# VHH binders against o26223, part 125

Target 1, 191 residues: o26223
Amino acid sequence: MKLLWTSQHIKVTVHIDGKVSKMDVLEAIKTRRSIRKYQDREVPEELIDKILDAAMCGPSAVDERPWHFIVVRNREMLEKIPEVHPYGAMVKDAPVAIIVCCDSSLEKIPGFWVQDCSIASQNILLAAHSLGLGAVWTGVYPLEDRVEGIRRLFSIPEHVIPFSVIPLGYPAENPGTRDLFDPDRIHLEKW
Key: E = the ipSAE of ESMFold2; O = the ipSAE of OpenDDE; V2 = 0.75 times the mean of E and O plus 0.25 times the DockQ between their complexes.

## First folded at step 9 (VHH)

Design m47 (framework vhh_7nfr_2)
Fold by ESMFold2-Fast, scan of step 9:
Structure m47 (fold): chain B 191 residues (1-191), chain A 121 residues (1-121)
Amino acid sequence: as target 1 above (191 residues)
Amino acid sequence: QVQLQESGGGLVQPGGSLRLSCAASGFTFSNYDMSWVRQAPGEGREWVSSITTGGGSTDYADSVKGRFTIARDNVKNTLYLLMDSLKSDDTAVYYCAKAPFESYIDYFDYWGQGTQVTVSS
């Protein structure tokens, strides 16, 4: 629509690397891209704390909040992830990775932890983007070999299920945007 | 409606070069991240390279880094793979497909019929 070309978006002010970055929520959602190339630069603990705070603010089934997070900065451990998770090859080059896990003892309704951990994973990606970082969700669950490989590598108990591995850092690439709006997928009133 | 047609494959000796092309039609090519995927005889599918919508980001499998270059021409709706220093292990059918950039899992849907690359003496 032509009217959308003249629309103004309210910018949310965020402090990134001592500078002010402005991005509204819709802009953040629409411009976030998976980032697999990272600068050789440390991510401050403060930013990781903000990201994890955002991850824990997502909705969950019956507010069960089954998520636990492992923050991995150890280079030796990051380099071992591709051995058990081939799609996670870029993790070895990231300054930090977050492993999203489900503690099944916290589950109130069977099976909904997958949605819960998906929401937490997406919130990590959005929060990272809003803070000037790049990240990518690499799938672990439901691939049994990856689940067991990650569990063994990080000494995760049997009642805890590793869900995703999310490397993140300052981006060393700038992907373009995507226009994915498809009105044929929208049905008014009925199917 | 949507069509992807790969071309440019053939028989080359080790150390040779090839340029693969993928002509896209029936959709807005410039709106999609694109990738090259290959399948060798008797093996599973292997992701080779991806390029984002505007060409601002590229990525490569470790096996081809420094030897292959992915490129696109959004005016011509064409994806390219420039292959240098070809090895016998590069022998495969090459397909163009959606890029795994926004995929949280490494699985691909092929739209083209592929182009055969054979590296042998």
Scores: ipSAE 0.516, ipTM 0.759, lowest interface PAE 1.2, mean pLDDT 86
Fold by OpenDDE, second read of step 10:
Structure m47 (fold): chain B 191 residues (1-191), chain A 121 residues (1-121)
Amino acid sequence: as target 1 above (191 residues)
Amino acid sequence: QVQLQESGGGLVQPGGSLRLSCAASGFTFSNYDMSWVRQAPGEGREWVSSITTGGGSTDYADSVKGRFTIARDNVKNTLYLLMDSLKSDDTAVYYCAKAPFESYIDYFDYWGQGTQVTVSS
């Protein structure tokens, strides 16, 4: 029985030459995958800045922009995250992680901060991918143990809610592609 | 309906080998990451191994790394686990699990009935 390893090599053409390959938005969306393995390579600050810039470009409820970002590069701290996040094992292997938080004091309308922080988190993933990095969204909110764990670990004040932990790095895996289009989820005019 | 059916378990001596199979149906198999999970008597379920949709990436628990190999055949809708150098501690029911890794919450949404693996002298 020939184990057909169909390695669909997503040629992530990591152009070694410092030129950030421009990826169009549809390509970024369609080809993005969660990456949980990273190269032993540092992520330049410039790329993180671009990612954070993208994270802040999304819409928010009545433009409340409640998001804050903790950029974590300290190895000791990265290694501690899995202790409070049972499914965050890959964070210890990443050169950097972004923790997306909500400052509840910035909310104008209660409850929409989840959408706001979700948009910011997704933009981080897309921007990372477009820049040749791999990332994964590890959910924190609304799981209380994870929220409190991250809060304690990073001394996050009570009015600030940790939402997601997103490790980033140069990809060391190729998850492949999938087709997620489902016409059965599309309804015309009525359900 | 999603169905996962494991096979290939049995009794084996320490140092022996087994090959588990999982037949998948009721979903587009190639679109989903798959995993093996095991449960020893009196213990909780333990993640063993995962493989991505296209088979381009694999991962293993430290306890089985270097001994187990996960593979998949998307044409046959089958997941495999090659187990070498088996130890008594590998004794467990092994489950095939649909593992949507492309999620911000790690969970398994479907499981098979499991296949018993017993490693004993």
Scores: ipSAE 0.078, ipTM 0.549, lowest interface PAE 2.0, mean pLDDT 89

Design m48 (framework vhh_7nfr_2)
Fold by ESMFold2-Fast, scan of step 9:
Structure m48 (fold): chain B 191 residues (1-191), chain A 121 residues (1-121)
Amino acid sequence: as target 1 above (191 residues)
Amino acid sequence: QVQLQESGGGLVQPGGSLRLSCAASGFTFSNYDMSWVRQAPGEGREWVSSISTSGGSTYYADSVKGRFTIARDNVKNTLYLLMDSLKSDDTAVYYCAKAPFESYIDYFDYWGQGTQVTVSS
């Protein structure tokens, strides 16, 4: 197969665990889209492990790494999530969902766990995309009813805060890309 | 500078059809996911449908699924809503808007003047 390259369309080869990945980081960031429609196909455990490894590699305040993750594959449990978290019916249709949680006992500096869990959530989305999966971040914190509902459904202790629910699977849609670069938002030296 | 102009509404009998259009200007239309949102008299705004930048992803509210079709023409900078099997409950002002498709919270914004759809005998 013959590939043609130009200065405008350069692909970089990246090595991951001894295997060559053709999706460079900028490509992954720019082409990732929220995916809400999934194939009726299970996600292998090894891919979930790779995604969670990537999630834990993000920076955190004072390296506190307060995140815990709940992996939900049970169909009955997935079907109950929309009852306490009404962001679309897509969660129940996914083969798996990851709940990103903060263990407040691991927090070293107050309030920064929100940024820590946001970084972990975005890494899950990017890692899923790089592995040929689709995912979407559905917000839980700081909506009190959703936090309480998810805590109750998954028996999450009071010192642990559910932050986001991320359904994922093999995509059954292709949203296309966006070009969001806005030079008016860039200020040199001063406003 | 961003402008959205809805058109195609009108009075129609139950079971009838209408095609709504939204002409977009002042931004690169092909770079934005788009939505239709409606507001019935005395009610809040309800999301109806969304379409991704490529048209490769479409979403519908349960109330309109199977009856409405959302489409876009990126060359003409125009968003469409084809409405079939109209019901009295579809009576509303219909607005088009840039879709917050990448939002991690379920919220939809709307712009423009809207176009009135009235379904009555």
Scores: ipSAE 0.639, ipTM 0.807, lowest interface PAE 1.2, mean pLDDT 87
Fold by OpenDDE, second read of step 10:
Order: C-alpha cells, then structure tokens, then sequence
Structure m48 (fold): chain B 191 residues (1-191), chain A 121 residues (1-121)
C-alpha cells in the first residue's frame, strides 16, 4: 500500500496556543546541550517565530531592546559562514541559522548591549531546545575578524554589530546530560 | 484547542495488519512533526515512530522498523500508522502525539485518548 505523501508546503500561520511544551524552565536549562549535528529536515517557520518571540522577551538595559535578528535559510549563505567563522563549521549543515545583532543606535546606555544580546541568544537556545530543536551559540563578538566577516557577508550596516550566529535544526546527536553544579563556585555573603 | 483522535485499533492475529489513523485539529497540522507512541499495560510509554512536517523524513523504533510505516496527509490533517507483521509484543494503546522529536515526546502534552491494539492468537 503506497501511502500517498502529499507534501503541500502550505504557509499556515498556526496560532500556537502558548503551551507547546510541558518542559519547565529548569528542565530546559538543565537539559540543554550544544547541538552541532542536524538532521536533513527543514525547520518550520512557526518554530522560528516562537524562538524569535522568546528571544525578544528577555530583559534589556533600560528596556533598550537593541537586538535584531537575521534568519538565514539560504544554503549558499549558510555554507559561506564557516569561511569567516572558523568554529562555525556546523552552520553549513544546519537548515537555518539566526544571527543576533545589536543596533547601536538603540542603545540607551553604552555597553549593556552585550548583556542584552546574550540574553536574547540564550533564550533562543532554550526555546529551541524546548521545541525539540538543537542549537549552538557560536560567538562572533568581540572577535573583530568574525564581526567584520559576518558584516560583509550579510551587508550589515556599520552601526549594527553582529553578536552571535546560532545554527538550528533537528538534532542528529545526543550529547547526554551534564551535572555542572559546583558548590565551590558558591560563596556565602563574602568571597 | 488542540485535539488528536486516534482510531483503527482492534484485535488481530499475529502476522496480521492494522492501519491506525489520527485526526488532528486545533493547530496547523502541517507545521508540526508528528509521532506515534504506545503504552503496554504496566509499561511506560514507548516511542514508535515520527514523521517530519513534509513527510520527507520518517523515523522508527528498532522494535518496529521494517514492519511499521508512518505517513501523513496534511490536507486531511491526518496521521497514519500502517502496522504489518504484528506481534504479540505490539499489544498496547497507541497514541498520536504532537512532537517534533522522539526524545521530547514526554514534554508534549498533546496526545489523544489512544486506540487499543491487541495482537493475540
């Protein structure tokens, strides 16, 4: 019996009622791993939207929200990223990557944009994980060669600073769980 | 509201075949990977199979590989599981799940009431 696979690419804007996963925040944090191997599967736009929504929910200094996101699905562009990012080899294997950027013109207080974009990047990782995707944070800023490489590659304006490249996909690896709790890193009242 | 309704279960003899269906509503079916899971009496839920949004990728547990076929119709919002060469060990309640990956099935609360599959001589 030939099961008829009708692949209709219908762009359906799915009203995702908020509770997609029962994964609580602590579980998401504790079980998240960097994923660098991906299945040959497309990531639905709906998931990317949810991830980006999460990325924009983090706090920022004085609510400056300086972040911008470039969603990259073009295969040629994904394959070029490793050329300017020596530790971004896995990006070429991902179906999609998010480039987190800072618009410096949106900064209200200088320097806090790094924290803001870090929070956004981490939220991307956690959201991706909670949605059944694997991701990894590949640092761009503050390495000048990577910053300029990504800038040129994606024609990013001078006032916009690429911060991180986060490839995403369905995971093709399971790195397992880690226990990273270290009581020696905890100090009570004083160092 | 997300709704999943399984059907097609029943009593079959070893070596027999069944076709399960899952009718989905309340979400954009075509935007989600779907899975089948099963639960035997006294056992935990076991992942059976998953299918990508487009149907281009299918995955199977080792226990059912070569015997079961997962499929979907995104126009009909329906997930299917064709089960061939059924064994007694396949006896379980089968659930349709809105899950993007097998390892995350436990974190998704979207499954139906299930359909009973009994394989017995």
Amino acid sequence: as target 1 above (191 residues)
Amino acid sequence: QVQLQESGGGLVQPGGSLRLSCAASGFTFSNYDMSWVRQAPGEGREWVSSISTSGGSTYYADSVKGRFTIARDNVKNTLYLLMDSLKSDDTAVYYCAKAPFESYIDYFDYWGQGTQVTVSS
Scores: ipSAE 0.005, ipTM 0.239, lowest interface PAE 12.2, mean pLDDT 86

Design m49 (framework vhh_7aqx_2)
Fold by ESMFold2-Fast, scan of step 9:
Structure m49 (fold): chain B 191 residues (1-191), chain A 121 residues (1-121)
Amino acid sequence: as target 1 above (191 residues)
Amino acid sequence: QVQLQESGGGLVQAGGSLRLSCTTSGFTFSNYDFSWFRQAPGEEREFVGRITTSGGSTDYADSVKGRFTISRDNAKNTFYLQMNSLKTEDTAVYYCAKAPFESYIDYFDYWGQGTQVTVSS
C-alpha cells in the first residue's frame, strides 16, 4: 500500500470478494484460534496469494528464507492426506491446504530452518485469520513417517523437507475466548 | 497438579439413561476442549464425543449420535456426558480426557481413571 512496486508481487490481478475485515495485529494474535471445521465455500486465489505473501515476510536466519509452499485444491489429493498424516483428517473438509516446505539448498546456517518454517506457518495462520478465514497447523516434521508420506504424495524432492500441512477455509466453528496470560512466567531483571 | 475424575457410572437397564460427570482441577478449565472415550473389554479405546472451549461445537461418534449429549459448565470446572436410550453395546469403561486448546500434534495430555457403565439386557 505504501509503494506501488509492492502490488507487483501479488500474483492475482482480479479482486473477487468485498472488503477484508480490518484487524489490529494484537487483536489478530489474541483472537486467532485453530479452526478444524470449514464451510463448503471456495477460497479465492487472491486470498491465498495474500496469505503466502505474508508467510514470506517472516524473519529467517541470515535472511535465508528457505520456505517453499504447495497449494493443494484438488479434492482427490486432499482426501489422501489423512492416509499419511492421521492428524490431518480435517483436511477432507477443507477447500484448500498449504504445505510449508524447507528447501535445504537455501539454508545458510544449519538447523535454523525449523524456526524459519515455524514463523512462516504462524504467519499463514495469522494472515488467514485477518482475512476472515480459519486454519490449523498440523504437524509433519519431525515425524519421519509423515515427512516421507507427504513427500511421496506430493512428489517433493529429496532436498526439500515438508514441515507442516495447513488446511484453511471459511470457518464453520467459533471457538471460545482464552485466558492464557500467566504472570508467573514473567521474571523481572532475573529469575 | 492436573486432575480429571469421572463420576455417575453404574448399572442401568437397556433403554435407560445415565449422566456422567468429569470434575477437573489444576488448570484453567475454560481454555480447553474436552472429550469422552470408552473401552469395552478386549476392545481398543473408542472416541465418544468432544466439546470445544466455548461449548458451541460438539462432535459425536456415529454409534452414539442422537442418543448422547456432551455439555460443559465452566463455573463448576466440570463437563458431562448425558447418555440416553442406552444399549447393551454401550457397556464400557468411560474416560474423560483433556485436549490442549491449541495443538499442532495429536495428543491428549490428561485422562481420568475411568468409570464403569454396564447396560443389562
Scores: ipSAE 0.388, ipTM 0.648, lowest interface PAE 1.8, mean pLDDT 85

Design m50 (framework vhh_7aqx_2; at its last look DockQ between E and O 0.01; V2 from the best seeds 0.00; counts 0 for: pae O 2.7 > 2, grease 28.7 > 24.2, SAP .687 > .668, placed apart)
Fold by ESMFold2, look of step 11:
Structure m50 (fold): chain B 191 residues (1-191), chain A 121 residues (1-121)
Amino acid sequence: as target 1 above (191 residues)
Amino acid sequence: QVQLQESGGGLVQAGGSLRLSCTTSGFTFSNYDFSWFRQAPGEEREFVGAISWSGGSTDYADSVKGRFTISRDNAKNTFYLQMNSLKTEDTAVYYCAKAPFESYIDYFDYWGQGTQVTVSS
């Protein structure tokens, strides 16, 4: 009996693993752009795991860490998001989206959860960028109709607040970088 | 002061063509994405199409795909809507709009005053 290697039964696909990022953090911050067009290409679970790990590394008010994340890959669900989030139309074209939520039962200081979830959301954008992905933060909170629509669509409990929907994928556009530095916004010692 | 001004509207027979222009001032034109919208009487303003800051990416409403083309000329601070194979349903006031540089809320921060396009049967 002779065992034969064939491409059809053993390692017949090329897997694209996440690469260790070599991007400097200042470069990542300066070059990240909102990406609203994505390749028809699956994003590996490993990269989503790395992105969410980064999301949870941010500081939070009194270490409350109020964030929860819903990872959406189901095509039917992604296609429903624009029905309740009309300016999130690109989400239906993304291979995956992350919904950033606040669990208000974890809140220790009233009202700081917005900053907490904003930090987590920005970390998602930067981590995705460093991994060769593109993403965009689409605002949900504080727009009441969007909050309730997303909560209903994903069966989010009343005490949990959907904050943002972040579609991501391999970019199919390159909007370029822009110089936004404005020295008139810098005030020394006083206003 | 940021300004956008449409021009090139008018009366045209169905099947004809028009080219709209949006001339801009008060900001660095090449930094921004732009869009065309239209509004018929009694209807909401509807998206027609958009062009990226570099001109390398365009997007169109399904109702105008294959008939309308957006372009830009950074030297003239102007972008355009070429409308071909016009239908009576294309009759509307056409507005140009400027997108902000980066936003987590889709919003057009400045609009033109509009130009009337009337397509006769």
Scores: ipSAE 0.351, ipTM 0.667, lowest interface PAE 2.4, mean pLDDT 87
Fold by ESMFold2-Fast, scan of step 9:
Structure m50 (fold): chain B 191 residues (1-191), chain A 121 residues (1-121)
Amino acid sequence: as target 1 above (191 residues)
Amino acid sequence: QVQLQESGGGLVQAGGSLRLSCTTSGFTFSNYDFSWFRQAPGEEREFVGAISWSGGSTDYADSVKGRFTISRDNAKNTFYLQMNSLKTEDTAVYYCAKAPFESYIDYFDYWGQGTQVTVSS
């Protein structure tokens, strides 16, 4: 979906489930939770487009941007994911999933694609949350059995590495937050 | 310190019932999903059932579906596995497990020591 622009300033109007909401960046980061239970409700294509736009806005090593995305809406295909991702069974009821992949042919610096795809995955989670959706990152890489299972299931080429599977939908749960700030992990000037 | 402790195991006849408890301490109980696993001698750990933080969602292995029920009591920092219509194949050490907060890999961060369940013919 297109971003709305004003003449001199970027003015972003966010509609979440038909409601106008202004969640600032810190609020989004602090209140985002993994959501594994979804309403029986379709996610509009326009929201997926906004999420993927945000995913591609992350920093990448030497601007390699190695990410590719598979959007899965087909019910039969979604139901097959738990067969190759054993702990993914609890998220099979999602109306849509995004598979974050690395195209190794785009890699400019060996190994940094993991950080690039991690950043893209987190941006998907934050963007989904800001749009009133829930999502969860389910790990694929570096577990070889999951990588090959997902590759086979979605006909992913050998030079492309499936990194994460992110089911998403309208949340049917609202888990509480935890205060994670730990000043003992902050060192001034030296260790 | 984070602790999970099972209780309620024992010897029971086939067709009988047992209720396992997992008492917890050292964290805010109401914030986490919990699971039960079991392991028979010489076999790998098997998933049995799970309950979400809200108690609104439960999941079960096909082998126990319709016979076992998982529940939680936030006031007691305890969750349970009600086992009905027990079969000799249910004989195993049963472990309770706590899901980690905001993990992108679906492994468990804490486990109980296990409680033996023996179902005789």
Scores: ipSAE 0.612, ipTM 0.778, lowest interface PAE 1.0, mean pLDDT 88
Fold by OpenDDE, second read of step 10:
Structure m50 (fold): chain B 191 residues (1-191), chain A 121 residues (1-121)
Amino acid sequence: as target 1 above (191 residues)
Amino acid sequence: QVQLQESGGGLVQAGGSLRLSCTTSGFTFSNYDFSWFRQAPGEEREFVGAISWSGGSTDYADSVKGRFTISRDNAKNTFYLQMNSLKTEDTAVYYCAKAPFESYIDYFDYWGQGTQVTVSS
C-alpha cells in the first residue's frame, strides 16, 4: 500500500518495496517534524541501516566518534521504556526505537560528546524523515533519573551514557508547516 | 502575548463528570503540544495528561487513565480535559500548559492561572 502524506510543500511517497523518493537536505531539514504516532507497520531493517549509517556520518570532536546505538524492536522492552522515561510515552507504540549512547572511553577531549551525540541524533531524525518515516527526539541526558532508568533497563555499562531515545515508524499523523527563520538572530560582522 | 486560561472548574460529587477548557491566544495553536496538570493543597504539581500538536497522541497519568480524556479544537484555539468518574482525590487546582515548539524535553513554557476542581464525597 502506498501511503501519501501531503503537506503544503512535501509529498513523501513510500513504496511497498521499500523504495523511497529522494529528498534534498534542505527539504528534509525544513519539513521535518516530531512524529509521535505511528502506523501498525514494521520498519524494514534496510531503512534502519541507512539511518544508522547517516547517524555515523556527522562530525565529532577530533573524530572521536563516541556514539553507540541500541536498536530496540522487542515489544516488551519498548513497552517498558515509558516506565523510566515519561516523555517517551509514544515509544510503546513505535515498531522500533534507537537509543543513542556515548562510550566515555572513546572521548579524546572531555565534554564534546554531548555535541557528538546530538549531531548523531539529529542525523537520525533527518534520515528517518527523508526515508518517509516519522521520529521524535526524546531527551534522556542530562536527566539523571532517565539516564539511570534507561541504563538499568538495557544493562548499559557505567562508562556508557544513554543520551537520547528516538522512536521510529511510519507516520500516522500529518505534520504542519513551520517557519522558524528569524532575522533578528542574524548579526553581520559583529553583534 | 501568549495566554492560557482555564475554565469549567467547580464542585461536583464523587462519580460525577466535569469538563475543563483551556483557551489560548498569542500563538499558532496547531503547532504545539499541550498538557494538563493539577495541584492539591500541600502537594506538588503533578502531570495529568498531554495531547500532541496533531491530536493523534495522548498520554495520561496512571491515576486518571480510563477516566480522563484530553482533546483539542484547533478552530477554537482550545483544548479540553474531560473528567469522568471523579474521585475525592481528584480535588485540586487544574492548570493547562503549553509546550515549546519541537522540544525534545517535556518542558512547558506557559501556564494558565488554574481552575479549582472540588470533588465531594
Scores: ipSAE 0.231, ipTM 0.642, lowest interface PAE 1.5, mean pLDDT 90
ESMFold2 (binder alone), look of step 11: mean pLDDT 83; pTM 0.843
OpenDDE, look of step 11: ipSAE 0.041; ipTM 0.481

Design m51 (framework vhh_7aqx_2)
Fold by OpenDDE, second read of step 10:
Structure m51 (fold): chain B 191 residues (1-191), chain A 121 residues (1-121)
Amino acid sequence: as target 1 above (191 residues)
Amino acid sequence: QVQLQESGGGLVQAGGSLRLSCTTSGFTFSNYDFSWFRQAPGEEREFVGAISTSGSRTDYADSVKGRFTISRDNAKNTFYLQMNSLKTEDTAVYYCAKAPFESYIDYFDYWGQGTQVTVSS
């Protein structure tokens, strides 16, 4: 196995057993954190493909699958996103961002697209985490200024609604894990 | 929080043996491949060996093959580097590393602080 040392990490070729190891789903969920600092390192296309594959595996209302994904790697465009997304400052530091969109023409039942795109967005976050990447969900919808800003910036047609911007990269921070379990939020049989 | 810590380093004579340990915490140990690396002064960090999640497969650099053995104890969240027939050129800081999930990710995401191994002639 040939490995190359980098300033931040040691490169490795493949898993030693030739198998693709996957993070336990509960572990992925529980240990995932929003990552807003990224290494100066490109994300391989293969990983983005896997993330997008995962994004498309979630359920949707009557299987309408209304989601579209814009993969943004252009440095200029990434740097422009914060101009229309005030809380998207970290996007300019990411090597790639995924914009999750809804094609309203694909809706079979009105209104469920928010859930559909949320599921897709969360799957992106979980998949990214499981693959050793950091990501953060920056909300676009339902804030009109952000929706229109992203729409104009990326020339998104009117029938397509930008929903979220998710920057991705190799993490340059480790915020640790949190225990967010709250038994007070659990109601048995009735409220 | 993910933590890796090496131990067992020290001074040993050529031909001797040493066993390094990497103790881990903050993650499901059994889910991950692990590796050992080393870095000699003025040299780049180099791969020493790796062990699969199940421990059924190991891989070693040619320079240490037949002399070094990696093993793991999932119950103890610890994996090991048994170094036999040590040579002066084995002198280095040894690091343990956690592999990420995914063959397309070509880096280790967590490292120990390193332990010094010095082999004297």
Scores: ipSAE 0.006, ipTM 0.211, lowest interface PAE 10.3, mean pLDDT 87
Fold by ESMFold2-Fast, scan of step 9:
Structure m51 (fold): chain B 191 residues (1-191), chain A 121 residues (1-121)
Amino acid sequence: as target 1 above (191 residues)
Amino acid sequence: QVQLQESGGGLVQAGGSLRLSCTTSGFTFSNYDFSWFRQAPGEEREFVGAISTSGSRTDYADSVKGRFTISRDNAKNTFYLQMNSLKTEDTAVYYCAKAPFESYIDYFDYWGQGTQVTVSS
């Protein structure tokens, strides 16, 4: 038998004493690490809403904004992801995962949807970090087997391309940072 | 220069044990996740086990879970695969691999040359 719809996610607005604080964006960028071990603790829907809001705020080629997102909390579905994404084993241990997709019918300029979905993926990682969560981008596109496996598992139509799978949760590991600044890659005025 | 080198392979009877080592150089060992893979003749290379940067997270293929243990020694820049209760199906060339820093694809940037493990009945 077909079941009736369950309640959808509710967007909650939290009011904090009218103050707008300036966050240190550079510190957030420099301290974000891929997190693959999570606490056994639910991520509130309000935080997922904030993360997805941030994901949609990135620049987009000709404002095509081709991104769609699937939010996966169902344990059975999370446990099936490693079957079609063999190195995504950490996903089954995460409380939630976000699948970033491109609706190719929204593409206004060929090929730039990859940059658009990359921007959305990175914004998810940064927003999660800023909210005290950990996440990791696990690549799907352009690996054809993973694209088709994820499409089949989540009933994604042919014109929609799954781009990345991003498990997230409260971090249960604390990997160190690395100083990546390389002045040899900076050229002044000319190559 | 980055290097990974396996040792500890060889011939062993079914039910026996072997300990593989992967000795590394050319990078800050404590910053990276490491994995073991294996490849039997005519088969695809398969995942065996992984250990996180902190050592607090380990993952294993279902085929080896409960029999194999991965560990790391940051002071020696070495990580290990303890293989117990070996089966003839464990016969393969075993490769150690280093995960790249902050990769959004789960490909490994450096591999060892492989060490042969042969389990006889």
Scores: ipSAE 0.632, ipTM 0.788, lowest interface PAE 1.1, mean pLDDT 88

